# VH-VL binders against Large ribosomal subunit protein bL20c (rpl20), part 10

Target 1, 123 residues: Large ribosomal subunit protein bL20c (rpl20), of Euglena gracilis (p07133)
Amino acid sequence: TRIKNNGISKKKRKRKISKMKGWVGGHSKLFRTGNQQLMKARHYAFYDRKKKKNLNKTLWITRINGGLKYYLTINEKYNIFVSFLRKTKTYVNKKLLSEINVRDSKSFSHLSKPIMKSTGINL

## First folded at step 2 (VH-VL)

Design v09 (from V3 with heavy chain G99E E100L D101W F103D Y104A Y107I; framework fv_vulinacimab)
Fold by ESMFold2-Fast, scan of step 2:
Structure v09 (fold): chain C 123 residues (1-123), chain A 118 residues (1-118), chain B 112 residues (1-112)
Amino acid sequence: as target 1 above (123 residues)
Amino acid sequence: QVQLVQSGGGLVQPGGSLRLSCAASGFTFSDYWMSWVRQAPGKGLEWVSGISYSGDYTHYADSVKGRFTISRDNSKNTVNLQMNSLRAEDTAVYYCARELWYDAFDIWGQGTLVTVSS
Amino acid sequence: DVVMTQSPLSLPVTLGQPASISCRSSQSLLYSEGYTYLDWYVQKPGQSPQLLIYLGSNRASGVPDRISGSGSGTDFTLRISRVEAEDVGVYYCMQALEYPLTFGQGTKLEIK
């Protein structure tokens, strides 16, 4: 949304954040192959994990849809977060995104919490 | 099977209101953003509005801001478009569409004709 | 808003011959995670639009391999290696990078 935007242009925000390409692991790799089947497998694997993954190593999060809970890996949580920032036109500096991407679930929650509260998302 | 079934179109006079509905089946509705896309007679596609998983975030094209309201009911698997202060230029076939996380529309409703004329 | 421009607007093609549609965006559609947020849709006469290509070059389910998407930055191409009768319709590119989502003006593919 316009309200959640930090005032920089989309092109400048994209340019800065685009330099972080590759930190998302399998997403950039699978996309780069241009392989529809691999991309599709990644997409379905993501949704399967959201519904079926139930391990001590996965993260509990509150779904945006009414507080329903589901399990995600840290990479999946990061990808949903970045996608949400893009859709709401919210700028987040490259350094903060870098910190979020490389840390455990506690660090992710702590570092992303101020942004999630200001944008209204809860992961 | 995955499908979107639309209802609620019709003929209205300028300044009138209509509510379009789109019923989803065959998938977990609450896991998808939903959008409305319209097409005026003989014209191209125009994205109108979008709504997040729970309805907490909505987006609108400038042409409909302040007049249209998108909403959803995840318990009924329905997305709705409330159209107020309708104008002749709102005459179009309106489609609801399921939005994948990468913002592609993979499933579309059959379309609902809205005619705004006196 | 991101402006999408297609060319040509009208594309008469002989059956079995290749066809190519160009799409240009007013700004780059590549985002930080490495994805290019460009989709292609076709609307066949009397039908709802159908997804053909997503994320620049990935074919949607059921789309034949004779249809491909390519391009980078601001310039994109949809190619049909050999046109069949079922390909008749209006083709649209769409940027999916940011709201509002915007479509090109459409390209009508017809058989000569």
Scores: ipSAE 0.008, ipTM 0.582, lowest interface PAE 8.4, mean pLDDT 75

Design v10 (framework fv_vulinacimab)
Fold by ESMFold2-Fast, scan of step 2:
Structure v10 (fold): chain C 123 residues (1-123), chain A 119 residues (1-119), chain B 112 residues (1-112)
Amino acid sequence: as target 1 above (123 residues)
Amino acid sequence: QVQLVQSGGGLVQPGGSLRLSCAASGFTFSDYWMSWVRQAPGKGLEWVSGISYSGDYTHYADSVKGRFTISRDNSKNTVNLQMNSLRAEDTAVYYCAKEGLYDYWFDPWGQGTLVTVSS
Amino acid sequence: DVVMTQSPLSLPVTLGQPASISCRSSQSLLYSEGYTYLDWYVQKPGQSPQLLIYLGSNRASGVPDRISGSGSGTDFTLRISRVEAEDVGVYYCMQALEYPLTFGQGTKLEIK
């Protein structure tokens, strides 16, 4: 696995963070600890990355609740989102998941945002 | 460096109860989901239960739902399996295992604890 | 529940020869940008199970190149190009797509 963290990655990080600006975790009846779950999920991404050395993915840095910084690709954000839904037994329409899976990063943000707001998680 | 050490187990009569424990070291325990997997004598592997890093979410196999309770104590780096209303078919070696984030792969596994339920 | 079926259940093999184990799922395990939620484990005599392959084809740490995983959708194969004495054990596939997690019946690989 090759991870780049020079000036180029910092510029990309700022753009990604800006695109996520305004995502506020609300209190959710489905995910009372949604923000905590997301924080831990991002930690897992760092710890498990060395096991996926065959992936030619670039990591993106992001902030959660102003405190932690994590590097995640759009695919990893999607995987964390889907894993979170699966592991917490939050069920999402198969058609919606299929559309999110096919779309680019903007589509992912657009389609997943309502669910994230209702569950209290931010990506 | 990363290891899981199990304790508990033993012989118990049908209808009895037993508590298994798994102590983790070498990694940040509170960051990972944990599972229990069992293996009856001479048989294959069967997933039993799983718990989220915070303990807020749990899953159980239908065969144990309502009888077994998985829990964890992040301050002590332990995951526990409380087994109630034990049946002969619960006789097995029970393993604890650390889960991955994006999927459910298990690495590492504990050494196993034998539970025998017989009269 | 997702049903996992392995074949063969008993695999006697001569040292140095290739070996192949098949695993079939009752529904597709291909999801999320081509990730295949299928893992392989081996349980050597007297030991706990250990991870061999995760996400269909990725080798776990310390697993030699002679062991490989492949497959798509519902049909998966674990291959050993040249069987060595250390490969003796029972091999299990596991679907990692959804709870409850389910294993195949196991394939016992023995040297004949």
Scores: ipSAE 0.007, ipTM 0.554, lowest interface PAE 10.2, mean pLDDT 72

Design v11 (framework fv_vulinacimab)
Fold by ESMFold2-Fast, scan of step 2:
Order: sequence, then structure tokens, then C-alpha cells
Structure v11 (fold): chain C 123 residues (1-123), chain A 120 residues (1-120), chain B 112 residues (1-112)
Amino acid sequence: as target 1 above (123 residues)
Amino acid sequence: QVQLVQSGGGLVQPGGSLRLSCAASGFTFSDYWMSWVRQAPGKGLEWVSGISYSGDYTHYADSVKGRFTISRDNSKNTVNLQMNSLRAEDTAVYYCARDYSYEWLYFDYWGQGTLVTVSS
Amino acid sequence: DVVMTQSPLSLPVTLGQPASISCRSSQSLLYSEGYTYLDWYVQKPGQSPQLLIYLGSNRASGVPDRISGSGSGTDFTLRISRVEAEDVGVYYCMQALEYPLTFGQGTKLEIK
């Protein structure tokens, strides 16, 4: 709303933080991140682009060359999985994604396995 | 207003048990991960344990695995830390903290702290 | 486990002067779509820790512009452009990349 108080700067900071909570680079399609995405991504655009390029290449190699096995870290598997969901416009429940802990292979396998199996991803 | 109010703690002998509790208010408790972080007297911060939105996923520091159990009751807005087989090295102020546990884990609100002293 | 190392551990500063704290991680924290999973906290005397910076460089609500975070990969810096009396406390960096979460040893900022 257009109601403003003398704490406008602090209020804007809280709102900005809240809007960015579920935002991870190109995850706007999954979490419906607003205009904050463009501002946030400005200084990290080249890092995000480079990271996404590497992830997309790895995904293609995995799918095209089914006999080639890569030893991917849990973070890499998670990033490929999320990138694939975003590319296919598959919207997954925010609570489910938050429980797919990028730091824990057991959490990743337990929560992502049904989705990966249905989409044909083999990581 | 977000508040985390801690209770429990106290003096216990080595090998004993204590249960810490953290009561949350001012936000939708079930939408946040929660963590426990401790600080030994005059020392730095050490992350101890974390728990997911539902309570189905938990993580522990190696120093407390098998001895501590984190749990939560979303109907009562509480997160708990059950501490068993306590050792002198577990003496610390224990903080509960609200966690944004997705890809960007950070602690934006902290409880007041609860002192746990393990001494014979 | 990811090891976090801070320097200096003791930082006496003259009021009104700048201060700088360094943090180093044993492995790169630049992951997940280019974000740096490093946070900074301060613990003021007699208080609980409080968030200052998240994701390397983002200020938490209520944190003044004179406090900034920078760095990527393994080397990070927290800067205070003009130290005020209220800045006294112990500063900690924390990696948020993987479990277990780990903190630096802490840097005690004191006014000379």
C-alpha cells in the first residue's frame, strides 16, 4: 500500500529480504520471485550465466551419453535437478523443495526420486 | 513481532540428561526450519542441530550425534533439544534460531539463550 | 567439514576509523546459481548473536550502510567504514553451503 511511516527504509529492507527468501538465481519460475530478481542478479549475472552454462552442458552429456558416468556432488545433482524443473516449467511445492536439502544426499534422494523417475532423469 | 523464548537448562552431572525448549511466536512456525547453536564460556559459536518444516529431516554436528535429539511440535510452536549422555564439553549457552533453510541458510532471529552446565 | 578461519582474532580500532575483518573457507562457497553461501553475525556484549550480512554481501534488516560484506570463492571481508561505539562485539562468519554449518573463531572488535 501507499501507507508510509518514519521507518520506511527498515520496512523496505524487510520486504526486500522476504521477497528474496525463496529466490535462487534462475528459480523465479519455481518461487514466483518478483522485480527483486533483476536487482539481485545484476552483479552476479556473469557468475550465474557461467554456472548455468556448465550445468546445462553436464545435463546434456548425461542424457545423450547414457553410458558415461559422472561423479557429481550432491550440490551439482541438486542444481541440475532444479535447473531441469525450471526448464520444463515443472512447478514443485515450495515446502517439498525446501526439504530437499542440498547438503544431504539422503534428503535429496528421498524427496526428488519420485519426480526424477517420472521425468526420466538419471543422476 | 517475532519472538523465540527459551526454557530448560541448568546444572547436571556428567552422563545426565536435560531437555531444552524454544517457544516461537509472531510468525507461521511451520514455514521455517529451526536450529540450535551453542557457545561454550569464552568461546565461539558452534552449530549443533537443525530440523525441517515438518520435523521429518534433522541434522546434527558430529560432536552430538547419537546423544542429542532435535524435535518440534508445530501445533504448539515449539522446538526442543533432548540432550542425553552429557559431557563436561557440552557446557555452553544454547541458542535456538529461526532458519531460512532452503539454499540460503541464515539465522535471522535468535532466542535469549539457555545456560547448560555439566559438572560433577 | 568446511573449516572457517578468521583474522584478526582481536581488532582494537579507534572510534571513527575504518575496520576490516577477513574470513577464509577451506573450500569454495560460490555455488548454486552463482551465490556465495557465507553469512556474518555479530554478538554484542551480553546479547544473543544477530545477523549482519547474508549471501556474502546482502545487509540484513536494520544494518547500516557503513557495514558491508564482500568476496567470493574462499576469501571474504567484512568492512565497517566508520566504527561507532555500538559496533563493539565479536564478529563471526558462517558457511551455509553444507552441513554441518561451521563458524569462524570470532573477531573481537574493541575501541582503543
Scores: ipSAE 0.000, ipTM 0.547, lowest interface PAE 13.9, mean pLDDT 73

Design v12 (framework fv_vulinacimab)
Fold by ESMFold2-Fast, scan of step 2:
Structure v12 (fold): chain C 123 residues (1-123), chain A 121 residues (1-121), chain B 112 residues (1-112)
Amino acid sequence: as target 1 above (123 residues)
Amino acid sequence: QVQLVQSGGGLVQPGGSLRLSCAASGFTFSDYWMSWVRQAPGKGLEWVSGISYSGDYTHYADSVKGRFTISRDNSKNTVNLQMNSLRAEDTAVYYCAREGYYDFWSGFDYWGQGTLVTVSS
Amino acid sequence: DVVMTQSPLSLPVTLGQPASISCRSSQSLLYSEGYTYLDWYVQKPGQSPQLLIYLGSNRASGVPDRISGSGSGTDFTLRISRVEAEDVGVYYCMQALEYPLTFGQGTKLEIK
């Protein structure tokens, strides 16, 4: 029982640290943007079925860095991908980037797959 | 808890070789870029090398390019630095560090304890 | 490569007083998505470096609000509003925009 209480307390503390990390800045901008999209999606779900369907098409669950779950839009996935390309100085021409449509998840997945396979990113 | 435990340092003669290892625990190792950062006695920090999640992409500082090789074994949760053709100026404490307090974009949020490499005759 | 320059190299400070460290990059660290790829680290005597600030102004977990980062583009500042004894150490800025990653030369903060 003491062990269970201690374990629960530590899990709460670890979760709180993870929340603080996200709130403070571990993808804090993306976290806020993703949370805003989720809040909007929940709000619109009651009043606009078509709007809800469109929002759901662009809202994805992603696990990155340590397996932490993020609710990211397709635009946020694209921004992560482009930031990665710049940081590693991986050249992709404007033609290829224009072919990666941020609203076309299938196109994004297929065109970015060779790079993501090498880096282990699952976006 | 996240832990990075280093090994493999020591004394070696100029022209010799050493292999540093860093054992990771407490997180999904294959989701993170890993780097090596060194510090010569009384000097500042110098980034040495970095490796992608899968190990397919590697980067090196010009000072070590062609002599050092970074690698990783995701099945063993280890990142390694093979150091060849060592020079006196490679004498430093070497740290392994996890890149990605903000995903792979930024921040070395966890560091190993450091291991001393001394290159002297 | 991006060159990082810090000033001052040595910073003696009285307990309870503010301290500021400057960092300058040879090129802009602001990327088009609006993020500033600059980190701050401290290395306390006998310890490994530890992350203080990432993406220009975000405090790492456990970092007190006395410590803040500011700036964008090429000019950056780390500020400690009220220096405590535990703040002694060498402070480094680092650009995370592109490889190779590069550090400033370091600023040694000492209590006087």
Scores: ipSAE 0.007, ipTM 0.572, lowest interface PAE 10.6, mean pLDDT 74

Design v13 (framework fv_vulinacimab)
Fold by ESMFold2-Fast, scan of step 2:
Structure v13 (fold): chain C 123 residues (1-123), chain A 123 residues (1-123), chain B 112 residues (1-112)
Amino acid sequence: as target 1 above (123 residues)
Amino acid sequence: QVQLVQSGGGLVQPGGSLRLSCAASGFTFSDYWMSWVRQAPGKGLEWVSGISYSGDYTHYADSVKGRFTISRDNSKNTVNLQMNSLRAEDTAVYYCAKDEYYYGSGSYYFDYWGQGTLVTVSS
Amino acid sequence: DVVMTQSPLSLPVTLGQPASISCRSSQSLLYSEGYTYLDWYVQKPGQSPQLLIYLGSNRASGVPDRISGSGSGTDFTLRISRVEAEDVGVYYCMQALEYPLTFGQGTKLEIK
């Protein structure tokens, strides 16, 4: 998906929404703008990556809703979540990670939800 | 293991065209920017072009702008460089490089490089 | 474009002795939260370039502690505390602040 098809106001709003969600580990602060021209090159790369993640999530949803029965196991959700954290270099509370039980979907959902909400991933 | 395997070099006369390819493995190709860097015989490194993970955003060095086109196929894990209107000064070893993104800084660095492909432009 | 200048261009060193390579940028590479947008690469004879240092001072995976990067703003140094035979190659600094990405002209490190 083409990030260049989005308006400046939409990109700015999207960036602010990401900041307002409160990235774990202060991730959103790293994309604050000081020099617009220089930041745009790095910013577009970040938005491209962000846009790709959103499309991948939507594809899984539409695949399930489109009549293909594909269900993620709790282990698969955990693996995707951990891979996402490694990919985004997001710091996570050590206590939270140690308390996740991959065989207990309620435990996973409860403990991972604040991080997923703040990072924008939904599993 | 991360690997970038290049192909498509050769000898071409001035004004001719060549297409270079770089096949990636060992990482999630669709999540990373890719670049081409060249090195003329006995000379230093010169960055040539870069492409976003989606292919929607591209950059070119002024020396190749309008003549070279970078593209990618995420379904095949390949990045390509189409070189048109070649000149003697385009003679170089061309390297494919993976752009790693450090989210703490918004910076890019080339953590893996292909083996290089020689392009010789001579009459 | 940001101009990157290296010195020396040729660096003969005795095994076990220290070596230093300097890199200068035409504008400050210090930006955003105090990060320095400068990387170092080495190209060993007959090989592709490989990453040594990113963001001024961070060692890439597998790079030994005897190799370090320092500096901020416009003046940067790559230091090898004890040169080994495997260190022979051409060293390049690169600015990663803005496009086009630009490299220094290279420093050839040789054992004398």
Scores: ipSAE 0.000, ipTM 0.534, lowest interface PAE 14.8, mean pLDDT 72

Design v14 (framework fv_vulinacimab)
Fold by ESMFold2-Fast, scan of step 2:
Structure v14 (fold): chain C 123 residues (1-123), chain A 119 residues (1-119), chain B 112 residues (1-112)
Amino acid sequence: as target 1 above (123 residues)
Amino acid sequence: QVQLVQSGGGLVQPGGSLRLSCAASGFTFSDYAMSWVRQAPGKGLEWVSGISWSGDYTHYADSVKGRFTISRDNSKNTVNLQMNSLRAEDTAVYYCAKDIYEYYAFDYWGQGTLVTVSS
Amino acid sequence: DVVMTQSPLSLPVTLGQPASISCRSSQSLVYSDGNTYLDWYVQKPGQSPQLLIYEVSNRDSGVPDRISGSGSGTDFTLRISRVEAEDVGVYYCMQGTYWPYTFGQGTKLEIK
């Protein structure tokens, strides 16, 4: 690769490693088991992904139907939400849908959570 | 529907080159890391190469480092493996595989492409 | 590299009976994030490998309840509570904790 993220500060490295723990659930501890090279490789992979997503998308971790865990962009969450509303015949007005700021994950989360919780879907 | 469709492969002489391709559909290709895993005749699985979602980071097994090059084209939903300086021990079925997330587990696999290196 | 050792390598089983496959790693697979990256795959005759279990015990979509994974640290087990004809294939464990990824030798499950 032409671009390598070895210019990132050590503080950013520590934050990125902590964020990686968030991807695999709510676990907050760091255990002494890993190869330092693996930690760096996963850190760079995570940095690469987050760098792109933070530029034009918010990346979210979700569980659907208690099965597979996977990552969704804010646009994918929106599309799943709209599809869900259509399938369940849950009615929302055009104004609400058009005013959801897809760049703002908090706004989307706040608007979608009540409906999804009532139906058992977790995005 | 997630699909990985492979192409390329064939018979090549020692020292020759081949390019394998894998065309992806049914998921947001640019969001996932991809890998190549091979299986020699009658043997088990061996991971050979991986590439990050952006293409900025690549990884290789020591057995292929310096000879193989993994690349991807996110506009065409393809991942490629350029194989140079091929040896008899590179003879295998090569699979492309999608990581669940960033070098973690392979949830979808291509159909496999046979590469035979012999005189 | 981390060495993954499977036992047995050949597993003839009577239809309807239970089967188990063991996988042992040369070092602990607990990653610095507290997760254990051990996965199980099956390769059925004439087919590509397919994911069965990820992170020790989580079933992939469509994998039946009769197939389960367990273990910790260096010792892991894949269990099939009642073997069916469709289970014939070669089973592999894989570790994703350390680079490079490494697979076990494979266990061939056959119906007697």
Scores: ipSAE 0.000, ipTM 0.521, lowest interface PAE 14.4, mean pLDDT 71

Design z01 (framework fv_zigakibart)
Fold by ESMFold2-Fast, scan of step 2:
Order: C-alpha cells, then structure tokens, then sequence
Structure z01 (fold): chain C 123 residues (1-123), chain A 117 residues (1-117), chain B 107 residues (1-107)
C-alpha cells in the first residue's frame, strides 16, 4: 500500500517519510532490501542454536563434511542440507526452506550460508 | 538515521577494567548482531567478537575469551564490551559495528582506551 | 586463522590516476571479502561487500573483483577525498580477519 501526502508541511512530510522509509517496500529503516534484513534475523536464531552442545549434531557434521570430496549439484547440496536439518531436529521456517530451494548456486549460497555457518556444515 | 554512539575516552592503569558502551538508534536493535573491533595505534583492525542483541548470545575470538565480556540491554538499545586485567598492549581504539553478514555496515565513532602507569 | 595480505602497504598516486590494491587470502574464501576506507581519526567505512557489491552511497569509481584467494579494489580517476587507508576483510570463517591495510598517499 502507498503512503499518501495530504498537504502536510514539508518538515512534517519529511519526518513522516524518514520514519516510514524502512517500511515502504521493505523490513528495514536503512534502504536495504527487506528480504536481506529478514534473512539476517533468521540467521541470528540459527547462530544461537550452534552454541548448544550436541553429540548427534557433531557426528552428522563430521559425516557431511567428510563426504565433500566430490562436486555436488545445487539439488544435491539442498537435499543434504535438508536431510541434516531433519536428522538433527533443527527447525527452519518453511518459508526460508522454500527460498533456499532456488535455481542457481549463487542464490543457494547467499540464502544457506548463514545457516550452514551456524550449524557447522560445509556444502 | 542509523547511528551507533559510543562512550568517551578512558585512561586506565594496568590491572584495571574498562567498560565501553555503544548506543544504537534508527533501527530495530534486536534484529542485528553487534560486533566489537579494536585498532592499536598505527596498526590494523582486530575482530574481538559479536553479541546477538536480541538474546545476549555471544561469539568470541579465541584471543579474547576470558578477557572481554560482551553484554547488551535491549530496553536501552545499548551494547557493552568490558575488558578486564588491562595491559599496556590493550591500548587501542575500540569500535562497535553493526553486523552485515559478518561484514560491518555501520560503525560507532570509536572509544580510545589508553592503558599506562 | 585465515591470513589476509594486502599489497602494496603504501601507494603514492595523483588525482585522476587509476589505483589498484590487492588482497590475498591464505586459503580459499569464495567471495566473502569486504573492503573498508578509513580516514585519520575516523571509523572505517564499508565500501564493498561480497567482493564486488558496491555499498549504497559509495561513488561508482570504486569497484571490487576476485574470488577464491585473490581480490582487487580499484579506484578509477582518483579524487582528493580518496586519500585514506584501505582494509580488506574476509568473512568466510571465524575468526574474522583483516588485511594489514594499504595507505594511499598524495604523490
């Protein structure tokens, strides 16, 4: 939805525009894409999970990282990633998982790298 | 306008502790991690660690474990970094910086900490 | 730890020159490199992230390139405001590490 100016003074209009700039077309006050800031908030949740000691996660991380001697396609990386999350009972928002299941390697890396850094897997 | 405003310069004796503050404004404080980076006179930048502003969880550079303590106050939108058992080689400018995928998009103005006897 | 090595350590140039600064990582860091500009007495300013992504508000004369272990910051047509110290930073793995800096001086 659009924010309309109903004849408000230049200074009041400027204040309103500045106050709402981060909300118009985005989730950020900084002219950054809302998607980037939303991903950042999700990233911190997964960074926090990494601090919990878990022997099951350690074993799976070792197995996954040990198996990286062969080149993997995007679909193979996605399948391994999702399998790891499932096996370790690591919950990820369904919307974020859909976003990660993307067409190209750059988008996959961009969306998944924060979570992979948080969990310790290297795909 | 997004800003990080740090506390003023400190002069300390060896063995003392110092606590630097970093007040955030113009954005949702809990949506970003806050990093701490120091710079000794005439030298490069050294990453100390970060704190998740929303829940207080921290990640430290091994060199600063047991030496630096990072905390945050969500209601005041302020991050803190306390450095204990100060030595002369802790003399540096200490920066807080807002996280951008482990790069730093917004920086505080810096706090000079001088340790001398 | 990943060691970041910048070259040259000091660079003398004139206004209007094309300037290139190189940053080398001790192991592959993909494209996870940021470049910062620091003026005396001031905090660093982010110029480029992800090796080549120009930060909002940074003049287009700044550009970055590279992947893996070798990265370059280029300033085309150097301006007076560009004389500063430049740092590269890797953020592929912890601990986060910086290059030693390149001081860009007036020739």
Amino acid sequence: as target 1 above (123 residues)
Amino acid sequence: QVQLVQSGAEVKKPGASVKVSCKASGYTFTSYAMHWVRQAPGQGLEWMGYINAGNGNTKYNEKFKGKATMTSDTSASTAYMELSSLRSDDTAVYYCARDFYDAFDIWGQGTTVTVSS
Amino acid sequence: DIVMTQSPSTLSASVGDRVTITCKASQSISSWVAWYQQKPGKAPKLLISKASSLESGVPSRFSGSGSGTEFTLTISSLQPDDFATYFCQQYNSYPLTFGQGTKLEIK
Scores: ipSAE 0.000, ipTM 0.547, lowest interface PAE 15.9, mean pLDDT 78

Design z02 (framework fv_zigakibart)
Fold by ESMFold2-Fast, scan of step 2:
Structure z02 (fold): chain C 123 residues (1-123), chain A 118 residues (1-118), chain B 107 residues (1-107)
Amino acid sequence: as target 1 above (123 residues)
Amino acid sequence: QVQLVQSGAEVKKPGASVKVSCKASGYTFTSYAMHWVRQAPGQGLEWMGYINAGNGNTKYNEKFKGKATMTSDTSASTAYMELSSLRSDDTAVYYCARGDYWEYFDYWGQGTTVTVSS
Amino acid sequence: DIVMTQSPSTLSASVGDRVTITCKASQSISSWVAWYQQKPGKAPKLLISKASSLESGVPSRFSGSGSGTEFTLTISSLQPDDFATYFCQQYNSYPLTFGQGTKLEIK
C-alpha cells in the first residue's frame, strides 16, 4: 500500500537495468585472468540456487573435476562425502555431520579422515 | 613434468624482510595448495603454512602467524612467502611443496637458502 | 601439537640388510602419516603416504605399516642409493609436524 515511492522505485529500477546491461558487456576483458575461476564458482552457485531440481547433477560434475578441489565449498565437499558414505553403506551420526557444516575445510577433512580410514578406501 | 622452481639464495641483515618465490609448471596451479616448509642447518623440517592457489585462502602454523605472509599469482603460476623481522634463527633452507586435500607433499621445490647475518 | 618421535636417530647398516625405522605420534593419528627421503643438499622426496601407500616410481623394497600412534618404514634389502635421512610427517591435525629424522649410514 505504500505508493509515495513509485516514481523513485521505477527510476532506480530502470537505472539498475541499464547499468547491469553495460556491466555484462564488459565481462570478457575484465575477468580474463585469475578471477575467471572465482567468477565461474559464484556463477554456478547462483545458477544452482535457481535450478535446485538439478543440484545432484551440478555436484556430480563438480566431483568429476577433482582438479578443482580448492574451488569447492565446505557444503559441496560435505555432499560429496555423504554420497560416498551412502555408496559404501557407512553409518555416520547426524550430529557429527551437522557440525562439519559449520566448520572450516580443515575441520571437515579432520573429521572425515577417521571415517575414510575405517572404510579401508583410498581416494 | 611437474616442477617447482624457487628463487635464488638470499643474505639479509637482522630486521630485514625476504620474499621467496616458487614457480609451478606441469599441472593446474589452482587445483592444489602450496605449502611452505623450512629446515634450519642440521635440523629437521618445520611446517610454516599453506596458500590455497585456487581461492587465495591461507593457513599458518601459529608459530609463524604475523611473521610469514603467503601470497600467490595465478596468472604467473607462482606462490610467494615473505618473512619479516628476520633474526639469526631464521637462517634455514625454505622449501615450497605441493599438497592436495590430504596434505602430504608429492613435489618439492629445490629450496632457497636464506642466511641472516650481521 | 602432535609430536612425532623417530627411532633410532642414527642407524648403521650394510647393503643387503633389512632396515626398520619407527615413528611414534604423541596422539592417535589414524593412518595419516607420510614418509620422505632426503639426501644431502636436496629437497625431500615422498616415499609413502597414508601409512602404507607406495608412491609411484618408488622402489618396491620400501614399505610402510602402522596405525594409531606407531608407524614403521621398512627397506627390505638396502641398496647404496638408500643411505639418506628419513622423515615421517603427520597430516591428521594442524600444525602439520615432522619427526626429527633418522640418518641411515653405512656400517
Scores: ipSAE 0.008, ipTM 0.550, lowest interface PAE 11.8, mean pLDDT 74

Design z03 (from Z1 with heavy chain Y100S E101Y G102Y W104G Y105E F106L V108Y; framework fv_zigakibart)
Fold by ESMFold2-Fast, scan of step 2:
Structure z03 (fold): chain C 123 residues (1-123), chain A 119 residues (1-119), chain B 107 residues (1-107)
Amino acid sequence: as target 1 above (123 residues)
Amino acid sequence: QVQLVQSGAEVKKPGASVKVSCKASGYTFTSYAMHWVRQAPGQGLEWMGYINAGNGNTKYNEKFKGKATMTSDTSASTAYMELSSLRSDDTAVYYCARDSYYFGELDYWGQGTTVTVSS
Amino acid sequence: DIVMTQSPSTLSASVGDRVTITCKASQSISSWVAWYQQKPGKAPKLLISKASSLESGVPSRFSGSGSGTEFTLTISSLQPDDFATYFCQQYNSYPLTFGQGTKLEIK
């Protein structure tokens, strides 16, 4: 229903929502170039579709958590994050979004983490 | 060149177990998920599950939970799928197939392993 | 589970014909459909992903279209090598599910 329903304090009795740890990344630059092509094609499809009132939030969470966990740049994580919020009509303070520096992975991790925990996405 | 090479055909009695192997080459084994799909004679394709070769985590189709076990050996670049308590309707060709980034697109397939359960 | 229904089950055609295979999903799957070709005794081969994205090395006579619940695979001018069974597959959600297949036969 609301972001409060997904809060940390509620997790003590919460049935486990499937979620994996984040990842730290590899060192292959050539491999990353191929990953970017694949990711951009999927992001294009993901971002291009219009939001519908009956969007199944669970399907989006499953796709994000299951399909795109590894090999994401900070820009790609931010774009997926913002697109998810838009598609699921999840309210987020615009000031908070503006504070995320696209060049700063620490800022993204810190500022997005509470919302990711409350929504169940794992980027 | 990406290659997936599976173990040879198996003939088993009802109640037995079978373990099929899928040896990968031509790519970084731990960077991709490996899916298992079976095809009964004259039938369509049925997804069984996948294993994340990088961390060993698995996801099963509910129909195969408690029936199939997927494992991997990163040193050998080999994925395994074991079926327990075999029944005659488990007779099928079993395929391994690679998936980039766990999207569910199966881009390279093994040649298949025929498992026959004879009564 | 999302059910994928293919039509027709069997299609008879001649070399040079344009053929169309349809795949319907029991619920909206956006564009998350792949198409596979399988020849007798061989493993399936990925032809198309994301409903319309042609895989590397696949001839341009193959094309895919559709979104939501209806998807189509078209072969614009059949070649002898194209007589095979074709499967659609959704990957919008788990478990992954396949259509029952369409066998393309010589007329």
Scores: ipSAE 0.006, ipTM 0.540, lowest interface PAE 11.7, mean pLDDT 77

